# VH-VL binders against q0aze0, part 340

Target 1, 268 residues: q0aze0
Amino acid sequence: MKIILVNNRFKENTEKKAQEIAGQLSALNVEVIIDNGLDEPYAGTVDFIMVLGGDGTMLRAARRYGQRAIPVLGVNMGTVGFLSNIEINELAEYLPLILREEYSLEARMMLEVAVFQQQSLLTRVFCLNELLLRSNSPRMLSFALEISGQKLEPYRGDGLIVSTTTGSTAYSLSAGGPIADPQLDAFIVTPVASHIINKRPLVVSPEREISLHLLEEREAIIGIDGQIKMDFGAENRVLIKRAPHPLLMVNLKAKPFFTSIDRSLQRQ
Key: E = the ipSAE of ESMFold2; O = the ipSAE of OpenDDE; V2 = 0.75 times the mean of E and O plus 0.25 times the DockQ between their complexes.

## First folded at step 14 (VH-VL)

Design BB84 (framework fv_ragifilimab; at its last look DockQ between E and O 0.91; V2 from the best seeds 0.79)
Fold by ESMFold2-Fast, scan of step 14:
Structure BB84 (fold): chain C 268 residues (1-268), chain A 122 residues (1-122), chain B 113 residues (1-113)
Amino acid sequence: as target 1 above (268 residues)
Amino acid sequence: QVQLVQSGAEVKKPGASVKVSCKGSGYTFTGYYMYWVRQAPGQGLEWIGVINPDSGGTTYNQKFKDRATMTVDKSISTAYMELSRLRSDDTAVYYCARGHEYETYLSYFDLWGQGTLVTVSS
Amino acid sequence: DIVMTQSPDSLAVSLGERATINCKSSQSVLYDYDNKNYLTWYQQKPGQPPKLLIYWASYRESGVPDRFSGSGSGTDFTLTISSLQAEDVAVYHCQQYYSTPLTFGQGTKLEIK
């Protein structure tokens, strides 16, 4: 058995824990690859991916490895979030189940994002939560949204979020988007501070293609999962599709999504 | 082991074109963005453009857009930068460099070629 | 375009003393969502390509001695060499990667006093 341990290279506590867990797994004859983010993603075949940290580390792991159809387990290290299944102090209890492959998998859709410079493909990335288009200046954006060839009336405002259902509780929620059951596959399209009357969040079939481009020259940014940044100007366009493979999230214990999000919202 | 090796020095006449090569080894060539940067005598570093070696997609500094062409040959892990209509003020050391970030072209450079001196003289 | 300005253009520092090089961007290179400064420092010795020292404004590249450190946020950044050694004689460059075109400062030449 070969396992990738993903941790945050800039967090000393996660690095220490990764080394400890790698030693424990090695003692059980498990081959361990540590991905601390400094090098390219491991190119070989692996049986399991264990993510040590918070939601941010899980988002990075999903972008790096989510398309490989390999089980991914989120192990929380004291950070409150939605993408971890077990706590670090529970790992010893669940490790025998992991090694015997005694767990269920929850499929979570991902986005495939392609950013073009004129006709040239600059970047293709996958993401678990969302793409954010936003203004990078005091000026509002004017931009076009097209859904499977259907051209909507122009948008004016600070931007737009195209989210997965997993991302419905991230930036889309802050912008007024709906809370979505993560077991559903859908795009959630949420305007950011729209100046056009009656622009509402849209829930769109995951089989559709979404494209965005600016209608006038402005300084804008594309953000992916809050972690990846790209320029977006009048020469750019972005195409968003459902990714070929969902992220396969390991479920070792029940996580009550709706009560969890309800408590999170009531705390404030 | 992990390195970028560039072609040798070139001497060109004004109006000619130059094509510099940059061969990557010891890493997954298509996994990283490749950048071209030049440094003229007495000047700082100046960015020419970036290419995605996997897709061939490019974006250029507007200053060079009409004269520079970046390409890749994935079969030999080699990137090329051609600069046309050379002027004497194009005399510079030309570098290729690898971006550290896999998922965006907005990156710092963690690996540099040795540089190629291009001299443009009448 | 984001203009990068370094100061001073050149400085001489005695062996074992602290060297400080500044870099200013014409607009913020801090991204609000990831809370990162898109700023890097390179060291360039005569006849050699630049070498990565500091990335994300304050993270030290593997293999770079502890005496090198980066600090600052937004528009004002500093590279510090806590105890100058002879091998540190070089030109130092800052670079922003917040947006294209990618831009560099003019360079600061560091010499032994």
Scores: ipSAE 0.817, ipTM 0.901, lowest interface PAE 0.9, mean pLDDT 91
Fold by OpenDDE, look of step 16:
Structure BB84 (fold): chain C 268 residues (1-268), chain A 122 residues (1-122), chain B 113 residues (1-113)
Amino acid sequence: as target 1 above (268 residues)
Amino acid sequence: QVQLVQSGAEVKKPGASVKVSCKGSGYTFTGYYMYWVRQAPGQGLEWIGVINPDSGGTTYNQKFKDRATMTVDKSISTAYMELSRLRSDDTAVYYCARGHEYETYLSYFDLWGQGTLVTVSS
Amino acid sequence: DIVMTQSPDSLAVSLGERATINCKSSQSVLYDYDNKNYLTWYQQKPGQPPKLLIYWASYRESGVPDRFSGSGSGTDFTLTISSLQAEDVAVYHCQQYYSTPLTFGQGTKLEIK
């Protein structure tokens, strides 16, 4: 068995723990690759991905490895979040199950985000939570939203979020988006401080395609999962689709999403 | 060994064009954005543009948008920067550099070519 | 465009002493979404390309000695060499990658006093 341990390069405690766990796994004849984000994603074949840390680390891991159809386990290290399945102190207990591949998987839809400069693709990113378009100035943005070729009335506001259901409890929630069942596949389109009173969040079929572009010569910012920043101007276009592959999240421990959501949100 | 190797020094006349090459090795060439930066003698660094070696997507410093053209040949892991309508103030060492962040072109550079001196003189 | 201004333009420091180089951006390079400062420092020796020292304002690149440190946030940043060594003689550059165009400071020449 080969496992990737993903930790946060900026969190020393996760680095130390990754090394410790790597040692333990090696003692069990498991090959371990540690990914702290400093290098390219490991290109070789692996059987399992263990993410040590909070939601941020999981998001990064998802972007790095989500396309590879590899089971991904979130191991929380004392943070509050929605993307970890077990706690670090529980790892020893569940390790035998991991090694025997006795676990269930939950498929989480990811976004495919393509940013274009005119007709040229600048970047393509697969992300688990959301894309954010927002103004880079105190001025309101005017931008066009198109869903499967249907052009909506121009949006006017601070920005827009396109989120997965997984991301519904992230920035979309702060912007007034609905909380979505993570087992549901859908886009959530949430306006950010819209000056149009009747602009409501949209729940959109994952089969549809979403496109965004500015209607004015202004500077904006694209944010992805709160970790990636890109410039966005009048010459840019964003195309958002359902990623071709979901993230396969390992479910070792039942997590009562709806019964604990209020508690989790209060802690954040 | 991870490295960027650039083409040799060039001497050009005003109005001419120059094309500098940059070959990457030791890493996944298409996995990192390639940047072009120049440095006039005794001056600071100036960003020219960036290219996605996988998609060929580019964005340029507005200052060079009409004169600079970045391209890549993925088959040989080589990036190219062509600067046209050369003038004397284009005299500089031109660097290719690899961006550390593969998910965005807003990045710092963790690998540099050795530089290519381009001299524009009558 | 974000203008990067370094100070001083040149600096002479005795061996073993602290060297401090400042970099100021005309606009904040702190992104509130990820709470990161999009600021990097490079070291450039004569006849060589720049070498990455610090990224995200305060993180050292692998292989960079501990005597190098980056600090600051928003618009004001500092590169510090706690104890100057002979091999540290170089031009140092700050760079923002908060937005395009990517821009650099004018450079600071560090010499031994």
Scores: ipSAE 0.787, ipTM 0.912, lowest interface PAE 0.7, mean pLDDT 94
Fold by ESMFold2, look of step 16:
Parts: structure tokens; C-alpha cells; sequence
Structure BB84 (fold): chain C 268 residues (1-268), chain A 122 residues (1-122), chain B 113 residues (1-113)
């Protein structure tokens, strides 16, 4: 059995723990690949991914590995977030179940984001939480949103968030979007500081294609999962679709979403 | 053995064009953005542009947009930068460089070619 | 365009002493959403391409000696060499990657006093 251990190279305690767990797994004849974010994603075949850390580390793992249909387990090492399933001190208890593949999977929709320079693809990334379009100056943006070729009235404001249901509790929530059940597949489109009163959050079918472009020359930024940043200007367009594969999250321990919402949000 | 190897020095007259090559090896060539940067003698570094080697998508420093053309031949893991209508102030060492970030072109450079001296003189 | 200005243009420091190089951007390179400074320092020895030292303003690249450190935020950044060694004689460049065009400081030549 081959497992990727994902940690964050900027948090030394996760690096030390990853080495300890790798040693323990190797003693059980499990091959371990450590991904601390330094090197390119591991390209070989693996059976399981274990993420050591918080929601931010899970977001990176999702972008790197979420399209590969591999079970991903979040292991909390401090502050409980929305994407961890077990605590690090429980790992030894659950390890036999992991090795015997005695767990369930929860699918989480991802976004596929393509940024174009004129007509040419400049970058393509996957996203678990959200794409943010935001002004990079004190001035508002004027921008166009199209949903499956249907042009909405122009937006004016600081920007726009296009999130998954998993991302509904992240920046989208702060901008006034709804909390959504992460088991639903949908886009949530949330304006940021809109100066047009009729621009309300939209919940949109995952079968739609969403595109954005600026209507006048302004400095703007595209942000992905709060971790990836790109320029966005008058020559750019972004296209957003449902990603081909959901993230397959491992469920070993029941984590009731609705009864824990207030507690989980308070800790973020 | 991760490296970028560039073509050799060139001497050109004003008005000519030059095409510098950069071969990447030891890594997934199409998985990282490729950058071109130049350095005039005794001066600082100047970014020319970036190319996505997988899609061919480019963005240029506006200063060079009408004279520079970046291309890629994926089959031989080689990037090219062509600069046309050369002037004497285009005399510089031209570098290719690989970005550290593979998900965005807004990046610093963790791998540099050895540089190609281009001399433009009458 | 974000203009990067280094100071001083050249600096002479005795072996074993502290060297300090400053870099100022014409606008903030701190992205408020991720709270990261999109700034990098390179070392360039004569006849060689630049070599990465520091990224995200303060993170040291693997293999870079502990005597190198980066600090600062927003528009004002500092590269510090805590105890200068002979091998540290080079030109040092800062670079922003907050937005295109990607831009560099003019360079600071560091030499032994």
C-alpha cells in the first residue's frame, strides 16, 4: 500500500509528525511519500492520502490530488476546522481501519478555473473553496458575469466570489453568501461590496459555465482558495466549470455538519 | 539533474533579429512557467515575459510586446525567445528561468539558464 | 508598473560584520487575502545567473546559510547578512511578483571593506 502524507513545510510541528508517521507506516510495510509543498506533486499511483494539518493544508492537497479519485483523510493537528475528520492523537486507533479500507467516502465538488490572455489559455487550476475576483486599487471594478452564455447586467463593486458548497463557510460567508450543505453540488456566486442593490448571491447549477471579464481598464486580481494569486486585466477572461472529479474525503469518525456549524465557524 | 541550457552567444547588427533557445531537462517541462529576463552590462535585471509551455499562452512586458515573441517546442522541451528590430541598447545577457509556482505565473524563479550574450553593434 | 528601488547602490562591510540591504516598492506587495509579501531576494556572483535566497520576503530557500534573513512588509524590505563571509561578495537583487510586469530592484553591490 502506498500513501502520500501531505504537510505544510512552513509549520515545523507537522513536518516532524509526518516523519514519525512515515516511520510507523514503513514498519507496517506501507510505502510513504511525503509532500510538504516543496516539490511538484507526486505523479505515481497511490492508494490513500493523509493530510496533516488544518484546512489550508487540505486545500493544497485538494488542488494537487483531488482530480485523481484517491481517498483523502484530514488529520487535525491543532485547531479543528471544516475539513479534518480525526485528531492526530486518534490516528493509532483508526490506522487499522485505514489499512483495511474500512471507511466511507464523502464527495466534495471542486471548481475548474481557466484564465485566458485574449484567446489563449494562460493558466488552469482546480479549487476546493472559491475563486475570488477583487479590485487591486481603491477604485471599484466594472465587470461582466455570464452564466452559460446568459449575460447578467454589469456588476460594479469590489468583486465577486464563485465558490463551491464546501467554500460557502469561507470568504463567501463573510461577503454575505449562504451556508450550504457541502454534500450539494452547486456554485455559489456572491458579490463583494456591490454598489448595485439588486445583485444578490446566486445558487447555480453545477452544469453551468461561469465567465468573468472586466468592462473597463482596472487593476484586478484572481485569487484561488485564498492561496493562489493571478493578475486580471482588460485582456483577460476567466472560465469556471465543475471539475471532472470531486474530492473524495474519508469518513472514519462522524462529524455532524449542522450541529457543529457555530463551533467550527467560531474557531476559524 | 534539473537544468536549463541556452544557446550560445550571438553578434548582430542593428535592425536584425535574434532567437535564443533554452532546453529544460530533469523535470516535467510543460508543468512549469518559463520566463525570459535580460541584463544589460553592469545593469539590473529586466523581465521580458512568461510562457505556459503546455498551452503556449504568453504575457509580455509591454516594453517588448511588439518586438519579442516567445514560443515552445514541447517535443524537445525547448523554449525560444525572438527579439526583432534590434538596437544597440538591446545588448545584454538573456536568461531563461523557471518559476517556482506551477499554479500561477506570478512567481519567483528557482532555476536559471546560464545566459546568452547578445551583442548588437554596427 | 511596480518600481523596486534598492539602497544603497553599493556597500562595503568588514568580514564578520552585519550587512543590511534595503528594497522599497512603489506600491504594497502584501496581498491582504493571503497575508503574504510577494517579494524575493537573489544573489548574483560575477559571470553567473542569479541565485534564489529568500522568497515571500522572509522564507529562506533550502541550502541558503542561516546568516541570510529577510524582513519587512508592504513596501519596505530588508535583506540582512548577520556575519559577512568572503563568499557573500555579490550583487543582490530584490524582485516583486505581486503583479506583471515582474520587476527587480537595480541591484546592490556588496564588497569587503
Amino acid sequence: as target 1 above (268 residues)
Amino acid sequence: QVQLVQSGAEVKKPGASVKVSCKGSGYTFTGYYMYWVRQAPGQGLEWIGVINPDSGGTTYNQKFKDRATMTVDKSISTAYMELSRLRSDDTAVYYCARGHEYETYLSYFDLWGQGTLVTVSS
Amino acid sequence: DIVMTQSPDSLAVSLGERATINCKSSQSVLYDYDNKNYLTWYQQKPGQPPKLLIYWASYRESGVPDRFSGSGSGTDFTLTISSLQAEDVAVYHCQQYYSTPLTFGQGTKLEIK
Scores: ipSAE 0.725, ipTM 0.875, lowest interface PAE 1.4, mean pLDDT 90
OpenDDE, second read of step 15: ipSAE 0.786; ipTM 0.914
ESMFold2 (binder alone), look of step 16: mean pLDDT 94; pTM 0.958

Design BB85 (framework fv_ragifilimab)
Fold by OpenDDE, second read of step 15:
Structure BB85 (fold): chain C 268 residues (1-268), chain A 122 residues (1-122), chain B 113 residues (1-113)
Amino acid sequence: as target 1 above (268 residues)
Amino acid sequence: QVQLVQSGAEVKKPGASVKVSCKGSGYTFTGYYMYWVRQAPGQGLEWIGVINPDSGGTTYNQKFKDRATMTVDKSISTAYMELSRLRSDDTAVYYCARGHEYETYLDWFDLWGQGTLVTVSS
Amino acid sequence: DIVMTQSPDSLAVSLGERATINCKSSQSVLYDYDNKNYLTWYQQKPGQPPKLLIYWASYRESGVPDRFSGSGSGTDFTLTISSLQAEDVAVYHCQQYYSTPLTFGQGTKLEIK
């Protein structure tokens, strides 16, 4: 068996733990690759990905390895989040199950985000949570939203979020988007501070395509999963589709989503 | 080893064009954005543009948008920057540089070519 | 465009002493979404291309000596060499990658006093 340990190079505790776990796994004749984000993603074949840290580390891991149809386990290291399945202190208990491949998988839809400069593709990114279009100034944006070729009325506001159901509990939630069942595949289109007060979020079929472009010369920003930043101007277009492959999240331990979210909301 | 190797020095007359090449090796060429930066003698660094070596997508500094053309030949892991209508103030060392991240072009440069001196004189 | 201004233009420091170079951006390069400063420092020796020193304002590139450190946030940044060595003689450049066009400071020439 070959395992990638993904951690965050900027968090020393995760680095140390990765090394420790690597040693333990090696002692069990498991080949281990550590990915702390300093290098390009490991290109070789692997059987399992273990993410050490919080939701942010999971998002990065999803972008790096999500296309490879490899089981991904989130191991929480003392943070609050929705993407980890077990705690670091539980790893020893569940390690035998991992090695025997006795676990269930949950497929999570990802976004395929393509950013164009005129007709040229600048970048393509697969992400687990969301794409954010936001003004880079105190001024509102004016932008066009198209869904499967259907042109909606121009949007005016601070921005727009296109999120997966996984991302529904992230920035989309803060912007007033609905909470979605992670087992459901759908786009959630949430306006950010819309000029139209009653502009409602849209729940869109994953079979549809979403396109965005500005209607005026304004400075804007594209944000992906809260970790990737790009400029967005009048010459740019965004095309959003369902990624061709979902992220395969490992379920070793039952984690009731709705109970967790309800508890989280009570704390706010 | 991971490196960028650029073409040799050029001497051009005003109004002419120059095309500088940059060959990447030791890494996945199409996996990283390629940037072009120039430095006039005794001056600071100036960004010219960026290209996605996989898709060919480009973004230019507006200052060079009408004169600079970036291209790539993926088959030989080589990037090209052509600058037309050369002027004396285009005299500079031109660098290709690799971005650190593959997900965005808003990035820093962790690998540089050795530079190509382009001299424009009548 | 974001204008980067370094200070001083040139600096002479004795061996073993602290060298401090400042870089100011015309607007904030702190991104509120990820809470990172999109600021980089390079070292350039004569006849050589720039070499990466610091990224995200305060993180050292692999292989960079501990005596180099980056600090600051928003619009004001500082590169510090705690104890100047002979091999540190170079021009130092700051660069923002918060937005296009990517822009650099004018450079600071560091010499031994």
Scores: ipSAE 0.719, ipTM 0.898, lowest interface PAE 0.9, mean pLDDT 94
Fold by ESMFold2-Fast, scan of step 14:
Structure BB85 (fold): chain C 268 residues (1-268), chain A 122 residues (1-122), chain B 113 residues (1-113)
Amino acid sequence: as target 1 above (268 residues)
Amino acid sequence: QVQLVQSGAEVKKPGASVKVSCKGSGYTFTGYYMYWVRQAPGQGLEWIGVINPDSGGTTYNQKFKDRATMTVDKSISTAYMELSRLRSDDTAVYYCARGHEYETYLDWFDLWGQGTLVTVSS
Amino acid sequence: DIVMTQSPDSLAVSLGERATINCKSSQSVLYDYDNKNYLTWYQQKPGQPPKLLIYWASYRESGVPDRFSGSGSGTDFTLTISSLQAEDVAVYHCQQYYSTPLTFGQGTKLEIK
């Protein structure tokens, strides 16, 4: 058995903890590959991915490895988030179940994002939560939205979010989008501070293709999962579609989504 | 090991074109963005553009867009930058550099070629 | 375009003393969603390409001595070299990678006093 152990080397004691866990796994005849998040992803085949950290570390792991159809377990080392399943102090208890493959998997859809400069493909990335298009200046954007070749009336405002159902509780929620069951497959299209007050969030089939481009020269940014930043100008076009494979999230401990989100919202 | 090796110095006449090569080794060539930067004698660094070696997609500094062409040959892990209609003020050391992040071209440069001096004189 | 301005143009510091180099951007290079400053520092010795020292304004590149540190946020950034060594004589460049075109400061030449 070969496991990738994903961590963030900039968090104090995270690298030390990762090495400690790697030693424990090696003693159980498991080969461990440590991924600290800065170098290119491990190219070889593996059986399991263990993510040590919070939701941010899980989002990075999903972009790096989510398309490989390998089980991914979130192990929380800080404050409780939505993407971790167990706490670090519970890991020893659950290791036998992991090694015997005695767990369930929850499939989470991902986005495939392709950014073009004119007709050439500049960037292709996958993401678990969302793509955010927003203005990088005080001036609002004017942009075109197409859904499966259907041209909508121009959007005017600060931006747009195209989210997975997993991402419904991230930036889409802050912009007024609906809370979606992450087991559903759908795109959620949420306007950001639209000047047209009747523009509402859309929930569309994950088989749709969504494209965006600017109608005026403006400084805009594309953000992916709140971690990756790219420029977006009038010569750019972005194409968003369902990624070929969902992220396979390991479920070792019951975590009822709706009860968790309800508590989180009441504590604000 | 991990390195970028550029072609040798060139002397060109005004109006000619120059094509500089940059060969990557010791890493996955298509996994990192490749950038081109120049430095005129006694001056600061100036960014020319970036290319995605996997797709061939490019973004240029507007100053160079009409004269610069960036390409790659994946089979030999080599990137090229061609600058046409050369002027005397194009005399500079031209560098290729590798970005650190594979997911974006808004990046810092963790690996540089040795530089190629291009002299433009009549 | 984001204009990067360094100060001073040249600096002479005695061995073992602290050197500070400043870099100012014409607009903020802080991305508010990830809370990172898209600013880097390079060291360049005569006849050599630049060498990465600092990225994200304050993160030190692997292998760079801990006497080098970066600080600042938004538009005002500083590179600090504590206890200057002879091998630190070089030109230092700041660069923003917040937006294209990627831009560099004019450079600061560091000399031994």
Scores: ipSAE 0.800, ipTM 0.893, lowest interface PAE 1.1, mean pLDDT 90

Design BB86 (framework fv_ragifilimab)
Fold by ESMFold2-Fast, scan of step 14:
Structure BB86 (fold): chain C 268 residues (1-268), chain A 122 residues (1-122), chain B 113 residues (1-113)
Amino acid sequence: as target 1 above (268 residues)
Amino acid sequence: QVQLVQSGAEVKKPGASVKVSCKGSGYTFTGYYMYWVRQAPGQGLEWIGVINPDSGGTTYNQKFKDRATMTVDKSISTAYMELSRLRSDDTAVYYCARGHEYETYLDAFDLWGQGTLVTVSS
Amino acid sequence: DIVMTQSPDSLAVSLGERATINCKSSQSVLYDYDNKNYLTWYQQKPGQPPKLLIYWASYRESGVPDRFSGSGSGTDFTLTISSLQAEDVAVYHCQQYYSTPLTFGQGTKLEIK
């Protein structure tokens, strides 16, 4: 068995723990590849991906490996998160189940985001939560939203979020979007501080293709999963589709989504 | 292991063009954005532009947009920066640099070429 | 364009003493979505390319001694060398990577007193 162990190199307290776990897995005849999040993803075949960290580390792992149809397990190293399944102090208990492949998988849709400058492709990335378009100044944006060739009335406001259902509890929630069952496949399109009265979030088919561009020369930013940041101007265009493969998330223990989100909202 | 190696020093007359090469080795060339920066004598560092080595997509500093051309040859893991219509104040050391994080557009530069001195004189 | 201004232009510090270099951006380089400051510090010795010391304002690059630290947020940033060593004589540059065009400060020359 070959496992990729993804850790957050940027959080100095996690690297030592990752090395300890790698040693334990090697003692069990598991080949371990450590991914620190900076270098290129491991290009070889692997059987399993173990993510040590919070939601941010899982988002990075999903962008790097989510399209390979490999089981991905989130192991929580901190206090808060929706993308981890077990806690670090539970790993020893569940390790035999992992090695015997005795777990269920939950498919989570991902976005494919392509950003163009005029006709030139600047970047193409995958993400688990969302793409955020927002103003980089106090001025509101005026921008065009097109869904599968249908041109909507221009949006005016601070920005727009195009989210997966998994991302419904991330930035989209903060902007007033709905809470969605992450097992559903759908795009959630949530306005950010719209200046048009009663602009509502849209829930659309994952078969749709969404495009965005600015209608006026403004300074804006695109953010992807809160980790990738790009300038976005009037000569830019973004194209969003459902990614070819979902992220395959490992379920080793019951983590009831609805009661978990209900408790989180109650604490606010 | 991981390195960027640039072409050698160039001496050009005003009005000529120069093309500097930058060969990456020891990493996946198409997986990191490549940046070009120059440093004129007595001046600080000045950014020229960035290229995605996989797609060939570019973003230029407006100051250089009409004279600079960035390209990539994936087959030999080499990036190029050509600067045309050279002036004496283009005399500088030209650097290529790699982004710090895999496939990250705006980034810190963790790996730098050794630099190419371009002298523009009559 | 975001203008980066360093102070002082040159600084002389005795061996073992603290060196402090400041960098100010004309606009905030803090991105509130990821809560990171898109600011770097480089060390450049004569005849060499710059070397990355600090990224995201306060994260030390692998292999950089712990006497180097970065601090600050938004528009005001500081590079601190807690106990100056002879090998630290260099020009130090700050850079923002918040938006294009990417811009650098003018540099601060650090010398031994």
Scores: ipSAE 0.729, ipTM 0.881, lowest interface PAE 1.6, mean pLDDT 90

Design BB87 (framework fv_ragifilimab)
Fold by ESMFold2-Fast, scan of step 14:
Structure BB87 (fold): chain C 268 residues (1-268), chain A 122 residues (1-122), chain B 113 residues (1-113)
Amino acid sequence: as target 1 above (268 residues)
Amino acid sequence: QVQLVQSGAEVKKPGASVKVSCKGSGYTFTGYYMYWVRQAPGQGLEWIGVINPDSGGTTYNQKFKDRATMTVDKSISTAYMELSRLRSDDTAVYYCARGHEYETYLDHFDLWGQGTLVTVSS
Amino acid sequence: DIVMTQSPDSLAVSLGERATINCKSSQSVLYDYDNKNYLTWYQQKPGQPPKLLIYWASYRESGVPDRFSGSGSGTDFTLTISSLQAEDVAVYHCQQYYSTPLTFGQGTKLEIK
């Protein structure tokens, strides 16, 4: 058995715990690969991915490894997040189940994002939560949205979010998007401070292709899972599709989505 | 180990073109964005552009867009920057540099080539 | 374009004393989505390429001595060398990577007095 431990090198507590866990796993004849987020992803085959940290660390792990159809477990090291299943102080209890492969998997859809500079592919990235297009200046954007060949009326406003259902409780929620059951596969398209009164969030089939481009020369930014940032100008175009593979999230204990989000919203 | 090695110094006449190469080794060449930066004698650093070594996609500083061409040859892990219609004020050390984080477009540079001095004089 | 301005242009500091270099951006380089400042500091010695010291305004690159620290947010940034050593004589450059074109400050030359 080979396991990747994903941690955040800038959080010393997480780094120390990763080394401790690596030692424990090695003693059980498990090969451990440490991923601290800066070096290139491990290219070999692995059996399991353990993410030590918060939701941000999980988003990075999903981008790097989510397309490989490998079980991914989120282990929280501070406050409870939405993408972690167990707490660090529970890990010792659950390690035997992990090693015996006694857990269930929850599939979470991902986005495939391709950004073009004119006709040239600038980047292709996978993400778990969302792509955000927003203005980088006080001026509002004017942009075109096309869904599977259907050209919508132009958007005017601060931007747009294209989200997975997992991302529905992230920035899409802050922009007025719906809360979606993460077990559903769908794109959620949420306007950011739309100037047009009747622009509503859209929930569309994950089989559709979504494209965006600016209609006026403006300073704009594309953000992906809050971690990858790119300039977006009139010469750019972005294409969004469902990623080929979902992220396979490990469930060792029940984490009811609806009661969790309800409790979170009441605490504000 | 991990390094970027650039081609040697060039002396060119005004109006000519120069093509600088940058060979990466010790890492997955297509996994990191490659940037080009120049520095005129006694002056600060000036960004020319960035290329995705995997796709060949480019973003140029508008100042250089009409004269600079960035390309890559993945088979030999080498990036190129060609600057045409050279002027005397293009005299500078030209650097290639690699982004720090894997497959990250807007990034800082942790690995630099040794630099290529391009002198433009009549 | 984001304009980066360093101060001072040149600085002479006694060995063992604190050196402070400032960098200002014409607009914020703080990305509110991830709460990071897209600002980096490089050290450059004569005849050599720049060397990464600090990124995301305050994160020290691996292998860089802890006497080097970065601080600031938004538009105002500082590089501090707490106890200047002889090997620290160099030109220091700040750079933003918030938006293209990527831009650098003019550089600050640090010398021993």
Scores: ipSAE 0.763, ipTM 0.885, lowest interface PAE 1.2, mean pLDDT 90

